# VH-VL binders against Nicotinamide mononucleotide adenylyltransferase (POF1): the designs that were tried, part 10

Target 1, 258 residues: Nicotinamide mononucleotide adenylyltransferase (POF1), of Saccharomyces cerevisiae (p25576)
Amino acid sequence: MKKTFEQFRKSNLLFQVLKGPQHLECQKLFVLDSSFNPPHLAHFQLLSQTIKNFKLKDTRSHVLLLLAVNNADKLPKPASFPTRLEMMCLFADYLQEKLPQSVVSVGLTVFSKFIDKDKILHEQFVKGCSADIGYLVGFDTIARIFDEKYYHPLKISDVMESFMSGSQLYCLARGDCHLSAESQLRYASDILEGKFEPVIPREWGARIHVMQNDYPALRNVSSSEIRNKLKNGQVESLKDELPLCIYDYLINNKTIFD
Short names: E, the ipSAE of ESMFold2; O, the ipSAE of OpenDDE; V2, 0.75 times the mean of E and O plus 0.25 times the DockQ between their complexes.

## First folded at step 5 (VH-VL; framework fv_prolgolimab)

Design b3 (from a1 with heavy chain L105F; at its last look DockQ between E and O 0.79; V2 from the best seeds 0.00; counts 0 for: pae E 5.6 > 2)
Fold by OpenDDE, look of step 5:
Structure b3 (fold): chain C 258 residues (1-258), chain A 122 residues (1-122), chain B 106 residues (1-106)
Amino acid sequence: as target 1 above (258 residues)
Amino acid sequence: QVQLVQSGGGLVQPGGSLRLSCAASGFTFSDYYMYWVRQVPGKGLEWVSAISGSGYSTYYADSVKGRFAISRVNAKNTMYLQMNSLRAEDTAVYYCARGEYSYGFWEYFDYWGQGTLVTVSS
Amino acid sequence: QPVLTQPLSVSVALGQTARITCGGNNIGSKSVHWYQQKPGQAPVLVIYDDSDRPSGIPERFSGSNSGNTATLTISRAQAGDEADYYCQVWDSSTYVFGTGTKLTVL
């Protein structure tokens, strides 16, 4: 993976698929954008619960695991990009096994902003086909996307119009956010009611889906939490938080997060 | 083939204790959530307890919380239910069951043991 | 606590179609699973995830789920189909079974 990553860096490519189909093969695309440091079962939960809650079991879907690599940050911490890519590939295999109706790809991009990610995916991955794109994100990401301070002096409604017109946002409510889980769950309806106008158009509320976390064992799972448990020697509990392939990888490579 | 074979149970006085066992074969035992479900004779089914594949996470119905303890020994492919402070209302046929994923969640039971009768009576 | 309501009993003539309902508030948003239980035997999974059928279960068994009602359909009913049937869901913190339905084949 080290050579593969270096090749990507040297190529000046903006996007590249490293594993799985090189282009979209289904009408429905799920994009899971994360640091994958490491991948964990809460990532799987977000995807699988989305499929469940929206009754998409009979719909073929393409899942893209997307890692953003910033060329300006040559020293990603704690795990290196090649290490993350190895884990992502293992995670992709896990998803492919658990979701037979889906095909899974692993991709890299140099873009950090969602609008840029969306543009490059339309240009190079979707390639003009009609697609329903769903972005699987945390609530903090949603909050950031709709925070006017990041757009000033431009309006969110102008900058994000193209993105929001063609995308769905899926999120699990969490207890470790600045907003209560209840507030998170009401966020979309509040937008629909016009509570955030004119900053956030009310029609965007229909494209934001904040779901209740249905799996208690995964409600507090995060990459940082997993790393902390590893540092503290609490490895047994990680079997309930990680796919077995990731668990084994971490156990056999204990210095990954040093 | 998947097989769940139960043992234990029997007659016990109120306040007494029993331990049920469920021996599994035909699959990788440690990869699956396992469950206890009970049924009062002539009545419906009631979930009792659940345990994760690793055994680290355990869950209980409110009716048995604090009195029952679920455990497993993966090396022996066996799950247990320690029942303490038994009550008359605990009288039921107890089933062990294997869990299965519903879109990434352990939601239903695809294989069941033969059941074990537990009778709590003075 | 959620409650899943089933009819106490359903009768069907041999060779005809039986329908067993499972009612619950917004049950259509959940995944419903069905079990068959014959006298003196353990339950057997016959439908999972609303409409999926385990290996070995005849195609005569089918399921649907929408709104506030899930339905187990047994076409071309046979004498061997006579049993108790239970619906079941996961409700975030607990596993909930329906009240059960006795199916009689006439």
Scores: ipSAE 0.504, ipTM 0.819, lowest interface PAE 1.4, mean pLDDT 93
Fold by ESMFold2, look of step 5:
Structure b3 (fold): chain C 258 residues (1-258), chain A 122 residues (1-122), chain B 106 residues (1-106)
Amino acid sequence: as target 1 above (258 residues)
Amino acid sequence: QVQLVQSGGGLVQPGGSLRLSCAASGFTFSDYYMYWVRQVPGKGLEWVSAISGSGYSTYYADSVKGRFAISRVNAKNTMYLQMNSLRAEDTAVYYCARGEYSYGFWEYFDYWGQGTLVTVSS
Amino acid sequence: QPVLTQPLSVSVALGQTARITCGGNNIGSKSVHWYQQKPGQAPVLVIYDDSDRPSGIPERFSGSNSGNTATLTISRAQAGDEADYYCQVWDSSTYVFGTGTKLTVL
């Protein structure tokens, strides 16, 4: 994956599909946007529980695993982008096995903002089709998306109208966030009740879905927690937090997060 | 040929202990969550305990928490239920069961052992 | 704390259709699984995830789930279908079985 990643970085491309279909093949698109450092069962749970809770089992869905490059937000040492891309491809195979009615693609983008991701996906992945796009995100990401400081001096209502007109946001409540799980679950209804007007239009609450975590064993699984367990040699529990293919990859390549 | 063969069981005094075994064959044992489900004769089914494929994660019904311990030895393809501080209410046929997934969640029991009777004389 | 309520018994004439209900508050939002248990035997899975059949279960077994009721349907009932039937869900903290229904084929 080193050469493929280097070619992308040297190109003028803003978005590229590295595995699976190059264009949308279904009327429903789920985008799982994450650092995938590493991918884990809580990523899978978010997708699977969305499909189950919203009765989409018999709907053909296209799943795009999307990695934004050029994000320099975080220390500690993340896995290299080529290494993460390898794991994303393994994770895509896992998703295809577990969700056989779905089609899975793996893609890269240079953009970190959801507005820009949405635009490039419409231009280059959806390609003129009308698509119902569901973004699968963590609650901290939802909080950032609607934080005024990232758009100043522009209004969120002006900047995000196109995005919110064509998209849904799906999230599982987490017990380890700054905001309590109860408050997270209330977020969409608070918007619908007008609590955040005029900054956040009340009708957008119908497009934000924060779900109770139905599987408590996965409630606190995160890439950070997994990386810490690997660093400390605490690997026995990781088979319950990772797809087997990802677990095997990490065990056979222990220096990834060195 | 998925097969779950149980052993153990029998008559025990209140406060006593007993260990149940479930030997698995015909599938990759370590890939599957395994379960204990009990049934009081003439009554319905009650979930008792679950264990992850690795054996690291264990779960218990409130009625047995602190008294029962589930374990597995994957090298032997065998799951166990250690039952301590037994009560008359624990009298039941105990089944081991293999879990299966819909969309990757362990929600139902696709293969069952033959059952073994545990009787706790009050 | 949902209780899954089933009728105590259901009778069906040979060749007719039997319907066994499983009632629970908002059970339609859960995945419902069904087991058949013949006298002296372990349960056998007959329907999972509301309506899917395991390999080896005849097509005359079907299931549905909406609102407050899940239903197991057995068309063209045969003598061999006489058994106890249990519905089951995963709740967020435990597995919950229905109260059980004895199906009698006349």
Scores: ipSAE 0.201, ipTM 0.656, lowest interface PAE 5.6, mean pLDDT 86
ESMFold2 (binder alone), look of step 5: mean pLDDT 93; pTM 0.947

Design b4 (from a1 with light chain S31D; at its last look DockQ between E and O 0.78; V2 from the best seeds 0.00; counts 0 for: pae E 7.8 > 2)
Fold by ESMFold2, look of step 5:
Structure b4 (fold): chain C 258 residues (1-258), chain A 122 residues (1-122), chain B 106 residues (1-106)
Amino acid sequence: as target 1 above (258 residues)
Amino acid sequence: QVQLVQSGGGLVQPGGSLRLSCAASGFTFSDYYMYWVRQVPGKGLEWVSAISGSGYSTYYADSVKGRFAISRVNAKNTMYLQMNSLRAEDTAVYYCARGEYSYGLWEYFDYWGQGTLVTVSS
Amino acid sequence: QPVLTQPLSVSVALGQTARITCGGNNIGSKDVHWYQQKPGQAPVLVIYDDSDRPSGIPERFSGSNSGNTATLTISRAQAGDEADYYCQVWDSSTYVFGTGTKLTVL
């Protein structure tokens, strides 16, 4: 993956698929946009619960694992981007095995903002299909996306119109967010009822999907917690937090987070 | 052939203790969440406890928290339920069960042990 | 907390079709699993994920789930189908079993 990453970094490409189909192949696209440092079972849970809760198990879905990178010549301090790409490819194989109705791609982008990611994916990945993109995100991300202060003095309705016309948001409610889990579960219906107008158009509530967290035990699973456990030699519980292929990779490469 | 063979159980006084065992064969035991489910007359089936494949993560129904302890020894392919401070309402047939994936999440029970009667009587 | 309500009993003539219902608020949004339990025996999984059959379960067992009702259907009922039947879901906080239905084959 080091050679592939260096070729992308030297290019002027804004987006590139490194593994799997180069373009959308299914009626439904899910984008898991994460640091993947490392990938873990809470990433899988968000995807699998979305498929389950929206009764998509008989629908062929395309999953894109998307890593945002800076076009920089230094390695990030936990895992390097090449190392993350190796794990993302292992995670893609895991997803393909566990979700037999899906196809999986691994991609890179230079963009960190959802507006820019959405634009480039519609132009370069989705094109020819007209399908909407479903982003798999945490509720804190949804709250930030629709927080007026990040767009002032521009109206959020003007800035986000393209994004909300072509994409959807899926998340699991969490009890450790500033907003209660019950309030999170009402968020989309509150938008549909006009409770956030004029800032947030009510029509956008149809594009936001908040689910109950069916597996609260995975609630504390994060890349940061996993890295801390590895640093401290606390590896016994990690089999419950990681796909086996990722667990094996980390056990055999414990220094990648040093 | 997947097989779950239970042992333990019997008659015990209120406040007493019992240890149930579930011996597994025919599958890679450490790959699976294991469960205890009980059947009380008039209630049907009730989930009691779960344990992860590694044994690190344990879960309990509210009715048994603090009194029951689930454990496993993967080298012996055996799961246990330590039942303390037993009450009359704990009288039931106890089943061990293997969890199976639904979309990679444990959601249903595909194999069951034969059941072990626990009777708590004064 | 969801409550899964089943009829106490269902009777079916030999060779006829039996339907056993499992009622719950918005149960159609959940995956429903079904177990058969014969007298003195452990439960046996007969349907999972609403409509899928485990290996060894005959095709005359089928399932459906929409709205507030899931249904286990047993076509061409046989004497050996006489048993208790339980539905089950995994709700976001716990495993929930239905109240149970005794199927009698006449």
Scores: ipSAE 0.028, ipTM 0.599, lowest interface PAE 7.8, mean pLDDT 85
Fold by OpenDDE, look of step 5:
Structure b4 (fold): chain C 258 residues (1-258), chain A 122 residues (1-122), chain B 106 residues (1-106)
Amino acid sequence: as target 1 above (258 residues)
Amino acid sequence: QVQLVQSGGGLVQPGGSLRLSCAASGFTFSDYYMYWVRQVPGKGLEWVSAISGSGYSTYYADSVKGRFAISRVNAKNTMYLQMNSLRAEDTAVYYCARGEYSYGLWEYFDYWGQGTLVTVSS
Amino acid sequence: QPVLTQPLSVSVALGQTARITCGGNNIGSKDVHWYQQKPGQAPVLVIYDDSDRPSGIPERFSGSNSGNTATLTISRAQAGDEADYYCQVWDSSTYVFGTGTKLTVL
């Protein structure tokens, strides 16, 4: 994976698929954008609950695991990009096994902003085909996307219009957020009611889906939490938080987060 | 073929204790959530307890919380239910069951043991 | 606490179609599973995820779920289909079973 990553860096490509289909093969696309440091079962839960809650089990879908690589950041911490890519590939295999009606790809991009990610995916992955794109994200990411302080002096409604017009946002409510789980769950309806106008157009509320976390064992799972447990030697509980392939990888490579 | 074989039931006085066992075969035991479900004779089904594949995570119905303890020994392919402070209302046939996931969420029960009768009576 | 309501009993003539309903508030948004239980036996999964059949379950068994009602349909009813049937859902923190329906084949 080290050579593959270096090749990507040297190519000056903006986007590249490293595993799985090189282009969109289904009308429905799920994009899971994360640091994958490491990937964990809460990522799977977000995807699986989305499929379940919206009755998409009979719909073929393409899942894209997307890692953003900042070329200016030569020292990603704690795990290196090649290490993350290796884990992502393992995770992709896991997803492919658990989601029989989905195809899974692993991709890299140099863009950190969602609007840029969306643009490059439309240009190079979707390639003009009709697609329903769903972005799987944490609530903190949603909050950040709709925080006007990041756009000033530009308006969110202008900058994000293209993105929001063609995308769905899916999120699981969490207890470790700045807002209560209840507030998170009401966020979309509040937008629909116009509580955030004119900053956030009310119609965008219909494109934001904050779901209740239905799996208690995964409610507090995060990459940071997993890393902390590893650091503290609390590895037994990780079997409930990680796919077995990732668990084994981490156990056999304990220094990857040092 | 998946098999779940139960043992350990019987008659006990109120306040007494019993331990149920469920021996599993035909599948990788540690990969699955396991469950206890009980049924009062002539009545419906009630979820009692759940345990993760690793055994680290355990869950209980409110009706048994603090009194029952679920555990498993994966090396023996066996799950247990320790029942303490038993009450008359705990009288039921207890089933062990294997969990199955619906798109990764353990949501239903695809295989069941034969059941074990627990009778709590003075 | 969610409640799943089933009819106490359903009767069907031999060779005819039986329908067993499971009612719940917005149950259509959940996945419903069905179990068959014959007297003195353990429950057997007959439908999962609203409409999927486990291996070994006849095609005569089918399921649907929409709105506030899930339905188990048994076509071409046989004498061996006489049993209690239970619907079941997962609801955030607990597993909920329906009240159960006794199916009689006449």
Scores: ipSAE 0.595, ipTM 0.844, lowest interface PAE 1.1, mean pLDDT 93
ESMFold2 (binder alone), look of step 5: mean pLDDT 92; pTM 0.932

## First folded at step 6 (VH-VL; framework fv_prolgolimab)

Design c1 (from b2 with heavy chain L105F, light chain S31D; at its last look DockQ between E and O 0.66; V2 from the best seeds 0.00; counts 0 for: pae E 6.4 > 2)
Fold by ESMFold2, look of step 6:
Structure c1 (fold): chain C 258 residues (1-258), chain A 122 residues (1-122), chain B 106 residues (1-106)
Amino acid sequence: as target 1 above (258 residues)
Amino acid sequence: QVQLVQSGGGLVQPGGSLRLSCAASGFTFSDYYMYWVRQVPGKGLEWVSAISGSGYSTYYADSVKGRFAISRVNAKNTMYLQMNSLRAEDTAVYYCARGEYSYGFWEYFDYWGQGTLVTVSS
Amino acid sequence: QPVLTQPLSVSVALGQTARITCGGNNIGSKDVHWYQQKPGQAPVLVIYDDSDRPSGIPERFSGSNSGNTATLTISRAQAGDEADYYCQVWDSSTWVFGTGTKLTVL
């Protein structure tokens, strides 16, 4: 992936699909936006539990694994972008095997803000198709999306109306956030009840879906915790936190997080 | 074809110990969560214990925590339940079961062993 | 620990439709699985994820789940359907079985 990433970096492209179909092929799009450092089973759980809880098992869906790359970040810590892209391609193969009726793509974008990601995906991936777009994100990402400081001096309500009218946000509650899991689970209903007005319009609560994590083994799985376990030689528990292909990759390449 | 063959039951006095075995065939054993479920004769089903494919993660019903230990040896395609400090209320038919790997890794039991009777009486 | 309540027994005439209920607080938010157990035999999975049938289970077995009630439906009941039936869920911390229902085919 070094050469492919360098070609993207030297190009004027804002978005590129590196694996799988270049454009949307289904009426339902799930975008899994993460650092993938590394990809893990909690990423898969977020996708699979969303499909299950919202009764989408019989809906053909397209899954886009999306990585945002920083402009000046040639050697990001922990893992380099080419290394992350290699793992994302392995994870895409895993998802395709587990969801054989689905379609999986791997993509890059230069944009870090969800407004900009949503715009470029509509322009270059969706391309005029009618699509129900679901963003699969962590709760910390939801909190950042609705944090006023990232939009100053503009109001969130002005900037994000288009995004919130055409998209859904899906999230699993986590015990390792500053906000308790109970508070996370109430977040959408709190918005609907107007508790964050005037900053966050109440109607946006219908677009945010925070689910309880019912699988104890995955409740506290994160890329950072996996990296810590690798650093400390605590590799046995990782067999239950990673797809086998990612586990094997990490065991054979333990220094990529140094 | 998936097959789960159990052994190791019997009669034991209160405070005694038994080890149950469940030999698996017809699937890649290490990919699957495995389970013990018990049933008092003439009564309903009760989940007892679960173990992840790697064997690292183990789970127990409150009624057996600290007394029972689930384990597996993937090289032998065999799961075990070590039952210690047995009580009269542990008398039951014990089933091993496999979990389906799909949406919700370990929610239901798609294949069951034939059952092994454990009787605890003085 | 949550309890999944089933009627103790249900009777159905041969060829008619049987319905077995499984009651639980907000069970409609969970996927419900159903097992058939004939005397002296291990349970057999007959419905998973509310309404899906494993390979080899007749299409006359069906399931639904909404609100506080999940239902196993057996159409065109046959003598061989006489058995105990259990519902089951994963309830965030444990695997929970229903109390069990004896189905009698008359």
Scores: ipSAE 0.099, ipTM 0.628, lowest interface PAE 6.4, mean pLDDT 86
Fold by OpenDDE, look of step 6:
Structure c1 (fold): chain C 258 residues (1-258), chain A 122 residues (1-122), chain B 106 residues (1-106)
Amino acid sequence: as target 1 above (258 residues)
Amino acid sequence: QVQLVQSGGGLVQPGGSLRLSCAASGFTFSDYYMYWVRQVPGKGLEWVSAISGSGYSTYYADSVKGRFAISRVNAKNTMYLQMNSLRAEDTAVYYCARGEYSYGFWEYFDYWGQGTLVTVSS
Amino acid sequence: QPVLTQPLSVSVALGQTARITCGGNNIGSKDVHWYQQKPGQAPVLVIYDDSDRPSGIPERFSGSNSGNTATLTISRAQAGDEADYYCQVWDSSTWVFGTGTKLTVL
């Protein structure tokens, strides 16, 4: 995987699929953008609960695990990009097994911003398809996307119009966020009601889906939390937080996060 | 072939204790959530407790919280229900059951044990 | 805690279609599972995820779920279908069963 990653870096490509179908076949696309350091069951939960809550069981979909490597000049910490990619490939196999209606791809991109990711995906992955892209993200990411301080002096409504016109945002409410879970759950409706106008157009509320986290065991799961548990030797609970393939990988490679 | 074989139970006085066992075979036991569901004779089904494959995560119905303890020994392919401070209203047939995924969540029960009668009476 | 309400009893003539309902607030947003229980026996899963059938369950059994009502449909009812039927959902940290329905085949 190290060689594969180096090839990507040397190619100067902006986007590349390393595993799975190379293009979308005009079906629903879910993009899971994360550091995958490591992948964990909360990622799967976000996707599976989206499918469940929106009754998409019988809908064919493509799942793209996307890793941004924009800071390749900096040593990624703690796990290297090749290591993350190995785990992503394992995770992709896991998802493929658990989601028979979906096909799973693993991709790399040099872009860190969603608008850039979206653009390159439309250009190189989606191509001629007109389907909306569903981005699976944390609420903090949504909050950041719609924080005007990152756009000043430009307006969010202008900068993000193209992105929001063709995208859906899905996330699970969390208790460890700057906003209460209740506030998170009301976020989309508040937008629809115009509470954030003119900063956030009210119509964007229909494209934001904050779901209640229905699985208590995964509510506090994060990559950092997992890494901490590994460091502290608290490995038993990780079986409930990780796919078995990832768990085994981490147990057999304990130096990954050193 | 998936099999769940139960043991334990019987007659106990109020305030007493019982331990139920459920021996599993025919599948990788540690990969599955396991459950206890009870049924008062002539009445409906009531979920009692759940335990994750690893045994780390446990869940209890409000009616049994603080009194019942679910556990499992994966090396023995066996799940247990320790029932303490038993009450008359705990009288029921207790079933062990295997859980199954519903798109990422353990939601339903695809295999059941034969049931064990627990009678709490003075 | 969600409450799943079922009719106490349903009767169906031999060879006819039986429908057993399970009511709950916005139950259509959840996946509903169904169990058959004959006297003196453990429950048997007959429908999961609203409409899917486990292996070995006849095609006569079908399920649907929308709005506030899930429905178990048993077509071409047979004498052997006489049993108690329970709907069930998962709600966060709770597994909830319906009140149960006694199906009588006449």
Scores: ipSAE 0.591, ipTM 0.851, lowest interface PAE 1.2, mean pLDDT 93
ESMFold2 (binder alone), look of step 6: mean pLDDT 91; pTM 0.931

